VH-VL binders against b9luv3. Designs and how they scored, part 3

Target 1, 134 residues: b9luv3
Amino acid sequence: MVSLGLVVARFNDSVTEPMAEAAREAATDRDAVIVDEVSVPGAYDSPLAADRLARRDDVDAVAVVGAIVTGDTDHDHVIASATADKLTQVSLDRDTPVTFGVSGPGMSGAEARERIDKGADAAEAAIDLADELD

## First folded at step 1 (VH-VL)

Design e1_23 (framework fv_emicizumab_arm2)
Fold by ESMFold2-Fast, scan of step 1:
Structure e1_23 (fold): chain C 134 residues (1-134), chain A 124 residues (1-124), chain B 107 residues (1-107)
Amino acid sequence: as target 1 above (134 residues)
Amino acid sequence: QVQLVESGGGLVQPGGSLRLSCAASGFTFSSYDIQWVRQAPGKGLEWVSSISPSGGSTYYRREVKGRFTISRDNSKNTLYLQMNSLRAEDTAVYYCAKEGYDFLTGYPDYFDYWGQGTLVTVSS
Amino acid sequence: DIQMTQSPSSLSASVGDRVTITCKASQSISSYLAWYQQKPGQAPELLIYKASSLESGVPDRFSGSRYGTDFTLTISSLQPEDIATYYCQQYYSYPLTFGGGTKVEIK
């Protein structure tokens, strides 16, 4: 039985809430349990929450859900790459799978909504890695 | 209610140092980017520095980079600005400001609440 | 840096007048622009964000609009309490930049 931590970014909640629900459904379908769920303002805030969850003895893997909608700015790509780099570092430092289901960057709001299933993908990847690397 | 209260301003000679503080209440401090914005006497607003919720990311205007350091202590709900090598052109009222939450952008960078400001005067 | 050019620098109008303040970005900033009101001796207050979204608690006589890189703040019927300096701010990219301000006075 895989025990998951779930981090949900609230920014663009019209996208991230359906993604989080997809992640919860995927976990249930795979017989995993979400032992704790943490809400953060935006995707860039998620590495701290992920690190806290990954340090816990009762957490096997962490899935992170966020959305970065294009605003025709360098911010979108900087936020995405910095977030991915920091989450990867948390995973390596804690020897705990951390997966990032992000809609965007470089997507309009409509495009981000079409990719809500990335939340399910993040949860499933976290479960698969926890199972395979155990 | 949201409140931001700055302190630590005063008169200092060129080349001196000051540390400003901003005490926050009425919101979850650790969840928001907080900014320093300054205003020279009789002049307009000028962004100085930004800090992410965890303190892991900081941004500075060019003229203060290397001289000013923004930091935060989330356990105390307090923001800091350490100002070194102060110059006459740093004379201003310094405001701390909380970022608003805009669902249609990346991280929000507009400022929904501001403190009252603290005056820094750099003069011989 | 993105330069925000605000005009006019000052204006005087009568109570009940329609007041228009403009702000021009030196490059595309999409709609990532906010408007602030600052009364003498006080901190700025947010009026409008995302070019046209009215902040909660702000009177509906205030409105914002965008056309390309041109942004407009409109006060449909000026009131005595609207005496202040108004600033636009882009939040498209760092460094964040403000317009020079427009001082609004009542005749």
Scores: ipSAE 0.000, ipTM 0.519, lowest interface PAE 13.3, mean pLDDT 83

Design e1_25 (framework fv_emicizumab_arm2)
Fold by ESMFold2-Fast, scan of step 1:
Structure e1_25 (fold): chain C 134 residues (1-134), chain A 123 residues (1-123), chain B 107 residues (1-107)
Amino acid sequence: as target 1 above (134 residues)
Amino acid sequence: QVQLVESGGGLVQPGGSLRLSCAASGFTFSSYDIQWVRQAPGKGLEWVSSISPSGGSTYYRREVKGRFTISRDNSKNTLYLQMNSLRAEDTAVYYCARSYRYTSGKTYYFDYWGQGTLVTVSS
Amino acid sequence: DIQMTQSPSSLSASVGDRVTITCKASQSISSYLAWYQQKPGQAPELLIYKASSLESGVPDRFSGSRYGTDFTLTISSLQPEDIATYYCQQYYSYPLTFGGGTKVEIK
């Protein structure tokens, strides 16, 4: 059985909440348990939450879901890259798989909603990595 | 509606060049990896080339490396495959396909395909 | 390169039969395998991704499973519209590779 931590960013919750629900459904379908869920303001805040979950003895892997959509000022790609880099570093430092399902960058809100299944993908990838690296 | 439409195929002599295009619509083209896959008459599917959303990363099968160049113009929602030094073995229907990409992994599956364009390399 | 060995190359079955197609990876690819259906004269269409996830709009009679490096596509009750060639594809690492295909015909 795989025990998961789940991090959900609240920014653009019209996208991230359906992604989180898809992640929970994917975990249930794979007989994995989400042992803890942490909500953070935005995707850039997720590495700290992921680090805390990854430190726990009862967590085999962490899935992170967030959305980065195009706004009036265009720096969304910088936030996405910084977030991905820091989540990768958490995974390496904690020797625990950390996956990132992000809708965007470079997408409008409507386009991001088409990719809600990325929440399921993040959960499934975390489970796969936990299984492969055990 | 997601659509991919290939064009530019035709008859070309060995050693010749051809440029294929794939026109995309119904989605944010600049957010997806796009692939070229070919199929020789009566044979199986064969991956040819991949390009990242920005065009900054490209990948090729060994047999076409140095002869084919994949590129994209995100302002025109169009993918290209420049094929040089064509050989009889390059004869195939060429498909473009959209890849689903994980941000933390190397996972791509092809969720939408065009109808293909036939390239025939013959004297 | 990761070799995808698909079997059988062809099969004939009756409407209503359970059909099983197998694909073996030459090394671990986790669950990064997709199945495609190609009807004569048409482009391939995605059936299954991540080894066992059914693509939206695909009938429930299709299912995929994984055991190690062995992958199986099952059609629980073959229908006439399922006459096609089926391909597996690994997307774990470059170069991306396909199985040789399995041609499914009705007897």
Scores: ipSAE 0.000, ipTM 0.523, lowest interface PAE 16.5, mean pLDDT 84

Design e1_32 (framework fv_emicizumab_arm2)
Fold by ESMFold2-Fast, scan of step 1:
Structure e1_32 (fold): chain C 134 residues (1-134), chain A 126 residues (1-126), chain B 107 residues (1-107)
Amino acid sequence: as target 1 above (134 residues)
Amino acid sequence: QVQLVESGGGLVQPGGSLRLSCAASGFTFSSYDIQWVRQAPGKGLEWVSSISPSGGSTYYRREVKGRFTISRDNSKNTLYLQMNSLRAEDTAVYYCARGPTYYDFLSGRYSYFDYWGQGTLVTVSS
Amino acid sequence: DIQMTQSPSSLSASVGDRVTITCKASQSISSYLAWYQQKPGQAPELLIYKASSLESGVPDRFSGSRYGTDFTLTISSLQPEDIATYYCQQYYSYPLTFGGGTKVEIK
């Protein structure tokens, strides 16, 4: 059984809440338990929340859900890349898998909604990696 | 409707150069990773190169690195593959394929190919 | 590099048969595996991504499953339009690699 931490960014909650719901459903389907859930304002705020979850002995992996929508695609990708780099560092520092399901960058709000399954993907990837590395 | 159309293939002698193009329509081109995948006559699929949505990150299979350059012009919705120092082993149909923009720590990015072009044939022979 | 070993290299089956194609990764790739269908003279088309997720518009007779590093594509009831070569592809790490393909023919 895998114990998951879940981080959900609130920015664009019309997208991130369905993604979080998909992540919770995926965890249930894989017989994993979400032992704690943390809500943060935006995806860029997620590394601190992920670090706090990952340092817990009862957490096997952390899934992060966020959305980066609209604007210049280069700026969107810089934000996503910076967030991914920081989450990777958390994973390495804590020796705990951290996965990042992000809708966008470079998508309109409507396009992002069609990608809510990325939340499920992030949860499943976290479970798979926790299983592989124990 | 998503559409990718390759062009620029043809017959070229060993050591020669070709530039392939892939014209995209029906989606926000600048939001997707795009790939080149090739298939030698009667053989299987072989990944060649990938480019990020902004063009800031590029990836190559070992055998083409330093000879091939992938690039994109998001203002024209067009992907390019500049192929230099061509070898007989580069003979193949070259496909342009779309990848998703999802970031994932296990793979860096999701790099499966949800839409493919029709392909353009490159023949390297004397 | 991650090697994808696909089997069988070819098979012949009758319309209505259950067809199974397997793909084995040389190391763990989690569920980062896709399946493609390529009909003669045409470009490949995505069938399944993330080992078991059916692409929109693909008939539900196609399904994928994972057990460790072993992946399976199943066609529950083979139809004439399913004559094609099928490829698996890992996208866990670069370089991206494909299986050798399985040619499916009707008897």
Scores: ipSAE 0.000, ipTM 0.537, lowest interface PAE 12.1, mean pLDDT 82

Design e2_06 (framework fv_emicizumab_arm2)
Fold by ESMFold2-Fast, scan of step 1:
Structure e2_06 (fold): chain C 134 residues (1-134), chain A 123 residues (1-123), chain B 107 residues (1-107)
Amino acid sequence: as target 1 above (134 residues)
Amino acid sequence: QVQLVESGGGLVQPGGSLRLSCAASGFTFSRYAIQWVRQAPGKGLEWVSSISYSGGSTYYRREVKGRFTISRDNSKNTLYLQMNSLRAEDTAVYYCARGRYYDSSGYFPLDYWGQGTLVTVSS
Amino acid sequence: DIQMTQSPSSLSASVGDRVTITCKASQSISRYLAWYQQKPGQAPELLIYAASSLQSGVPDRFSGSRYGTDFTLTISSLQPEDIATYYCQQYNSYPYTFGGGTKVEIK
């Protein structure tokens, strides 16, 4: 049984709420327990929340869900890359799997259809890594 | 509070034209795809057209392609449907509805709808 | 085009009854199906998305399930305010298509 922490970014909640529901459903289907869920304003706020969950003794892995929109500039790509890099560093520092399901940036038609699956994928990847590394 | 308000419907003769508007408020309009859905009197729902958040991508049901044009003005938070060469079969209440955010073709379900505007095509 | 076949076209049930409405897709749409409720003279409202996820603010007596290309909307205990026409809709690919609707009335 895997004990999962879940971080949900509120920015663009019309997208992130369905992703979070998909993550919760996937955890239930895999008989994993979400021991704590943390809501943050945006995806770039998630590394701190993930770090705090990952250092807990009762957390085996952390899944993060968020959305990053494509703007008129490339600034959103920088935020997405920085967020992914910081989450990877949390995983390494805490020796705890941290996965990131994100909608955007640079959306394609294929990704649009998979929006809700991004949350499920993040939860399933976190569970798989916890199983494989423990 | 999310609101969508349609206007511009009315009575028009076959072959005529109408322009529908949908005024949006309570959300960041420029970040959402919006759609037109119609319903003929006493009948079911029928998707008509979709437009991406930027207006860069548009989609149409086959029966209206070439006759209808969807567009948006993000500075005015307004969606439009220009309807040309109208037919009796186009008679319906036209709703605008918000899709979840996406820049491409794969929109999420329609989470908020306007109250609709009636278009009647009759001689 | 993906065809959505919805059944029954109408039903009558008593307050407190379990009501089920079925929708079948002509080809695979995974879980990309939504259910809408439309009360007379009103615009449709989203009830369920991704086949089984409840929209915020919707009573938990509503639920959805998926079995391959077969989808079901269930109202566990019908209430008077549930009198409406219900529609399924696939959003897997364009053109988006709706089922024919199911009119729910109370006996």
Scores: ipSAE 0.000, ipTM 0.513, lowest interface PAE 14.9, mean pLDDT 82

Design e2_07 (framework fv_emicizumab_arm2)
Fold by ESMFold2-Fast, scan of step 1:
Structure e2_07 (fold): chain C 134 residues (1-134), chain A 122 residues (1-122), chain B 107 residues (1-107)
Amino acid sequence: as target 1 above (134 residues)
Amino acid sequence: QVQLVESGGGLVQPGGSLRLSCAASGFTFSRYAIQWVRQAPGKGLEWVSSISYSGGSTYYRREVKGRFTISRDNSKNTLYLQMNSLRAEDTAVYYCATEGYSYGWDRAFDIWGQGTLVTVSS
Amino acid sequence: DIQMTQSPSSLSASVGDRVTITCKASQSISRYLAWYQQKPGQAPELLIYAASSLQSGVPDRFSGSRYGTDFTLTISSLQPEDIATYYCQQYNSYPYTFGGGTKVEIK
């Protein structure tokens, strides 16, 4: 039984909420428990939330879901890269797996919706890594 | 002023073709996915087709697949629907609309055109 | 395809009444449901997105809620300008599908 933390970015919630639902369903199917879920405004806010969850003794791994959608900023690519780098650093600093399911950068809302299964992938990857490192 | 304006509708015989246009102004057209929605006289709304912001992905309802082609020219801020092999059941007002649901979580960007009437004579 | 079953198909109510319209999805669509208002001779206008988020400029007498695959649009106090046909639309997956519509008239 893996105990999972879930971070969901609210920005573009028409994409991130199906990703979060897919992550929750994947966790249930793998006999994992989501012990806490944290909602943040955007993907760039997720490293702090992931760090807080990863510090907890009852959390084995953290899955993060978010979306970067074209149309809002020229900085989509920079935000995605910075977020991924910081989440990797959290994983290393806390010795706790942190996975990042993200739609984008450069995707429209329609294209991002096609990628909702990335949420399931992030949860499954977190569970697999937690199991392998025990 | 933010708007979408459809054109190209008219009367056509069964088996004929029409090309609809949807002209965008007042917003950055190339950033939004766009849909075509139709409404037969006295009937409800029916989704027809969608296109991604880049034009790289297109989607169709089953009954029009192979007959209709959605496309866009971002340099001209214009969306198109090429309609071939038209049938009486294609008679409807055709609307174009942005797929701007929750681009940011605090609001949607949902713009609709006025519609253009397509009548397929029976 | 995801089917949206909307009820009732029509209703008549008095000014000030609470009006409830429902849509049921044939499979999970999470919160990806929008409600539209269409007045006679006009294009549809968005009222609610993501099941419960009120569109800017829409009066707060309109609200949306979700319970599983059941979705509800509520008008807390019907006004004369609310005479229209209301439609739900799921935008979770292609093909997008609309409900059959609910025609609201004042007695």
Scores: ipSAE 0.006, ipTM 0.552, lowest interface PAE 12.3, mean pLDDT 84

Design e2_11 (framework fv_emicizumab_arm2)
Fold by ESMFold2-Fast, scan of step 1:
Structure e2_11 (fold): chain C 134 residues (1-134), chain A 122 residues (1-122), chain B 107 residues (1-107)
Amino acid sequence: as target 1 above (134 residues)
Amino acid sequence: QVQLVESGGGLVQPGGSLRLSCAASGFTFSRYAIQWVRQAPGKGLEWVSSISYSGGSTYYRREVKGRFTISRDNSKNTLYLQMNSLRAEDTAVYYCARDQYYYDSSGLFDYWGQGTLVTVSS
Amino acid sequence: DIQMTQSPSSLSASVGDRVTITCKASQSISRYLAWYQQKPGQAPELLIYAASSLQSGVPDRFSGSRYGTDFTLTISSLQPEDIATYYCQQYNSYPYTFGGGTKVEIK
């Protein structure tokens, strides 16, 4: 049915890897196929990877998973905003849904389910948009 | 200038319904998770519900789940709370509040509206 | 659910006094604790996040600290405009929960 590209940011991998696994599980539960997966250093690096996946004829939508830790500086807020803006532009330029699941604070040891579920949310949103716009 | 303005509160009988609205301006509404927080007269703050930036994820406190529905219309910069089967214990000022970070539901409420009073009484 | 126990419920102090408010979480929430100020008839305002980080625009007489599951808000020199009710809030997990509030009044 729906063929997904998945982009996973490696920065803060104790959070992003469980999020990616949640995204993969959500795709499987919805009978969608992840046809390719790209790993990037950080969330800010994801727009180029998303663009490359989105331009493929065999990709219906792209889900992006990343984590941006708060508390060190207001700068992480700016980075999240810039990343989302670029991903939205990729979606519009490629006429392909691109969704962004971002986890923020709530780290250590705790990796609460709801934060990790942002990966599932991104995958499910991508599938829903691909279905609705088909 | 970030602003959130609640409306739709009023007096309603037990078992009745109300729909609250929160009109947002001064920021890109579609990029923020938004919360509903309530405060009974003379009492403390109580989180009610949250909605992700896209509307794809919603969360509720146990006591309102199934009775209240949070939703948003990003094209109108407006958040809603549909409240059904209202009870006396739902009497409170209802605030909408913005989550602090883009595309994230951090649970930090950096800007609040002034609130709208809901009174459930016969 | 994570219970937040805040103390005292109220206090009276003089202008210039050091004021301390405490909040205890029923389980580990790491640093994920915020403090809000609510002046009479007004909406709450965020003062402190991540237990000790001061929100932009907030006077530096406000500070927060953490010891395990115990959190403290300190006002180093109380001003008349600080008269308000203060609330702690954990944002480690859903449902988000608030302390019962501390009403700060002038003597």
Scores: ipSAE 0.006, ipTM 0.543, lowest interface PAE 11.0, mean pLDDT 83

Design e2_18 (framework fv_emicizumab_arm2)
Fold by ESMFold2-Fast, scan of step 1:
Structure e2_18 (fold): chain C 134 residues (1-134), chain A 122 residues (1-122), chain B 107 residues (1-107)
Amino acid sequence: as target 1 above (134 residues)
Amino acid sequence: QVQLVESGGGLVQPGGSLRLSCAASGFTFSRYAIQWVRQAPGKGLEWVSSISYSGGSTYYRREVKGRFTISRDNSKNTLYLQMNSLRAEDTAVYYCARDSWEELLSGYFDYWGQGTLVTVSS
Amino acid sequence: DIQMTQSPSSLSASVGDRVTITCKASQSISRYLAWYQQKPGQAPELLIYAASSLQSGVPDRFSGSRYGTDFTLTISSLQPEDIATYYCQQYNSYPYTFGGGTKVEIK
C-alpha cells in the first residue's frame, strides 16, 4: 500500500482543483492512500510543504499539483524552473519520491485546463516510484 | 534550430558495456525531459528510458532496469545512456527524443535525433 | 503494461485514396495517444498528439480520432510522400508503449 502526501497550489484554482481531483482519483484507482493534503498559495510555495510531508514516517511519496499561466515576462518560466529544481532537491534530501504535475508555463488558462490530467500523472508517478524503491 | 545528435554506438560483445551520448542544441535543454527510444533492425519502436528536465526522476522499461542508467549534464546540454551487461536483444538503433512540453511530463516526442546503431553480437 | 494493437500491419493504396490505420489500447488511456511517421532510413516524426491534435507543420490531410480505446489515423488523400511506416504511442502511463506499426505503400 502506498501512502501519499498531496500538495495543491491554490493559484488558478479553476485548473488546480480539477487537477487535485484527478490525482485523488488516480490514487484511489491504484489502492494508494492520501494521508495528508496541504494547500499552498502558489506553486513556488510547494517545496516547503513537500519537504514537511516527505520527512514524515507515514509518507512514502509526495505529489504536487499547480498551475503557472502565460504572462508578459519570462517570470513564469523562472518560477516553474526554480520550483521543479527545489522539489527535486527535497526528493534527494529526504530520500522520498516527489513528483509534480504543473500546467504551464507558456500556456493560456484555457490550455492549462485541458491538461488537468497532469494531476493524475503526478500521483501515478509518485506511486510508481514508491513501489520501485520499496 | 532544434537538434539532437546521438553518438557512441558500435559493436560490442554480449556482457559488454557502452555509453551513448545525445548532444542537444537550439533550445533550453535544462527545461525539457528527454527520452531514449530504440528500434531493432526491421522492427518497431520501443521506449527505453525517460529523464525529467532536472534529472531528479528517471524511468525505465523492465528489461533494462538495473543494466542501463540514464543521466544528463545540463551544463553541457548532453544526455547519456550507460548500458551494462548488454544482450543480443539490445541490438537496435537508439534515438534520443525531446518530450514536447517545457517542465511538464507530456510523454509524446516532438523532436528526434538521427539515431546511433548498437550491435551486440558474439 | 498497456498493449497497443495496431492494424493493419501493412497496406497498399493509390494516390488520392483515403487511408485509415487503427490502434487499440488494452485499457483506458484517455486521449493520451500520439501518431508518428517514419520514412525509410529516417527518424520518426510527430504527426498527432492527444489523439486528435495536429502537430504544427503537418499537412491537414492527416487527422486523428478516438472512440473509447479505439484510435484512428486518417490520411484523406494519400500522396507519394506519405509512403512510410506509421506508429501509435500511448503516454498515459509508464512504460510508454508503441503499436507494432503499419507500412503504407503505393500500388
Scores: ipSAE 0.006, ipTM 0.542, lowest interface PAE 11.3, mean pLDDT 85

Design e2_20 (framework fv_emicizumab_arm2)
Fold by ESMFold2-Fast, scan of step 1:
Structure e2_20 (fold): chain C 134 residues (1-134), chain A 123 residues (1-123), chain B 107 residues (1-107)
Amino acid sequence: as target 1 above (134 residues)
Amino acid sequence: QVQLVESGGGLVQPGGSLRLSCAASGFTFSRYAIQWVRQAPGKGLEWVSSISYSGGSTYYRREVKGRFTISRDNSKNTLYLQMNSLRAEDTAVYYCAREGDYFWDSLGYFDYWGQGTLVTVSS
Amino acid sequence: DIQMTQSPSSLSASVGDRVTITCKASQSISRYLAWYQQKPGQAPELLIYAASSLQSGVPDRFSGSRYGTDFTLTISSLQPEDIATYYCQQYNSYPYTFGGGTKVEIK
């Protein structure tokens, strides 16, 4: 049984809420427990929340779900890369797996909808890493 | 108050070009995907083209692909449709419409529409 | 492309009547269907999204339902201001497609 922390970014919640629900469903299907869930304004705000969850002795891994839609497509990619880098640092500092499912940047509504399974992917990856890395 | 105002329609000969504009106000334009939808006189609604929030993704119905180009200028809150190689069957009222943005199952429906601008392709 | 078959093409009913309009998708679109009302000479207006969610400001006599690939718009008690053409639209995938429309007239 893996114990997960879940971080959900609220920005672009028409995408992140179904991603979060997919993550919760995937955790249930894999017989994992989401022991705490933290909501943050945007994906770039998630590293502090992930660090808080990763500190807990009852958390085996953290999954983060977010969507990145900014006015400039090039800047969207920069924000995504910076967020991933910071989350990787949290994982290393806390010796706890942290995974990041992101939808966007620069997508239409229909395209974003087709990508909500990234939330499930993030939860499943967190569970797999917790199982494999002790 | 959300408003979308189309302009640029008119009479043009087959093979000609027109550029339509849609001026948006009353909401954060850069947050929303925007659509062009057309309606031939006495006929039904037909989706033409879609553009994402940033302009990074565009979509077209098959019959206009390669002839029409959708674009946006978020600094001016304006959407454009460049129409080249116009055909008689492109004659229609052209509406711009905002894509919904609240929940995942609302993405793709059109919550606010402009009044439309008439494009007539005739010799 | 996903075909949206809308029926009937037109109907006439009396004030106070229950009116139903149907729309059938040629393949699964889940709940990703909207209904629009277009009055003569005007732009379309959103009535219902996600098959059954009523848009803010729309009278509660309008409702939508889904059974598989079959969708229904219901007007529980037709009013004179409801004279319009009604369209369904799928937004499951590109290209977005509309039904052919249903013209509603008062007898």
Scores: ipSAE 0.005, ipTM 0.553, lowest interface PAE 11.4, mean pLDDT 84

Design e2_27 (framework fv_emicizumab_arm2)
Fold by ESMFold2-Fast, scan of step 1:
Structure e2_27 (fold): chain C 134 residues (1-134), chain A 123 residues (1-123), chain B 107 residues (1-107)
Amino acid sequence: as target 1 above (134 residues)
Amino acid sequence: QVQLVESGGGLVQPGGSLRLSCAASGFTFSRYAIQWVRQAPGKGLEWVSSISYSGGSTYYRREVKGRFTISRDNSKNTLYLQMNSLRAEDTAVYYCARETYYSGGRTYEFDYWGQGTLVTVSS
Amino acid sequence: DIQMTQSPSSLSASVGDRVTITCKASQSISRYLAWYQQKPGQAPELLIYAASSLQSGVPDRFSGSRYGTDFTLTISSLQPEDIATYYCQQYNSYPYTFGGGTKVEIK
């Protein structure tokens, strides 16, 4: 049984909340327990929340769900890269897997499904890493 | 079936202009950033330019900035590269490629490349 | 710009050998590195994305790994069809940059 921490960014909650729901469902399907869930304003705010969850003795892995508009400005790429690097550093410093499911806004139903699947993927990857590295 | 098909390459004189096209099919074109990558004969791969999914942001290799313009028409699933003031050093096969999108341990977005179109800048 | 230093420039190995190709980034690029295979006269084909994720349809003898800014592509058992030039590319920040390539030949 894997114990997960879940971080959910509120920015673009029409996208991130379905992603979080997909992550919760994936965890349940894999018989993992979400021990704690932390809400943050945006994906850029997630490294601090992830660090706090990852340092807890009762957390095996952390999944982070957020939305960053990617591929539309120089700032988007810099913010996404900085966030991913910081989350990777948290994982290394805490010796705890940290995975990052990120999505941007979209208009079609099929694309929305692809985007929310990233939340499930982040949870599943966290569970797999916790199992394999244990 | 994901497919990217480049066209518009040919022989041009130094200082001339050429417009490349990349026709996309089999995926939702308007959701992906696309890049142009070139390869001079017998040489390695070199990134040229990228365009965001909306066309609102464009990025260029330093040596082509001000001479090349990347653009897209999402309604026609087509990418363009307008090449002005061409130099001999621009001679290469030009590929368009869908950019890889990574969001945490896994991704549902995969990179695909076209077959390339040859641009030769010579008198 | 982020420089990608790829080594070796070329190698020769026997069928069945384990082959490793390395790529070093001059700055942190997190996981944002892809490996491509290019056969003579053909377009590059994606093998690995996000440093370690295997592209669908690619044989599982290919694998990628990351340690800090060091990236490795491994072919666990070289096959004749693996004769090609291999490239790494960072896609963390613009300008995107490629490694110099590694030409793999069979002895």
Scores: ipSAE 0.000, ipTM 0.495, lowest interface PAE 13.5, mean pLDDT 82

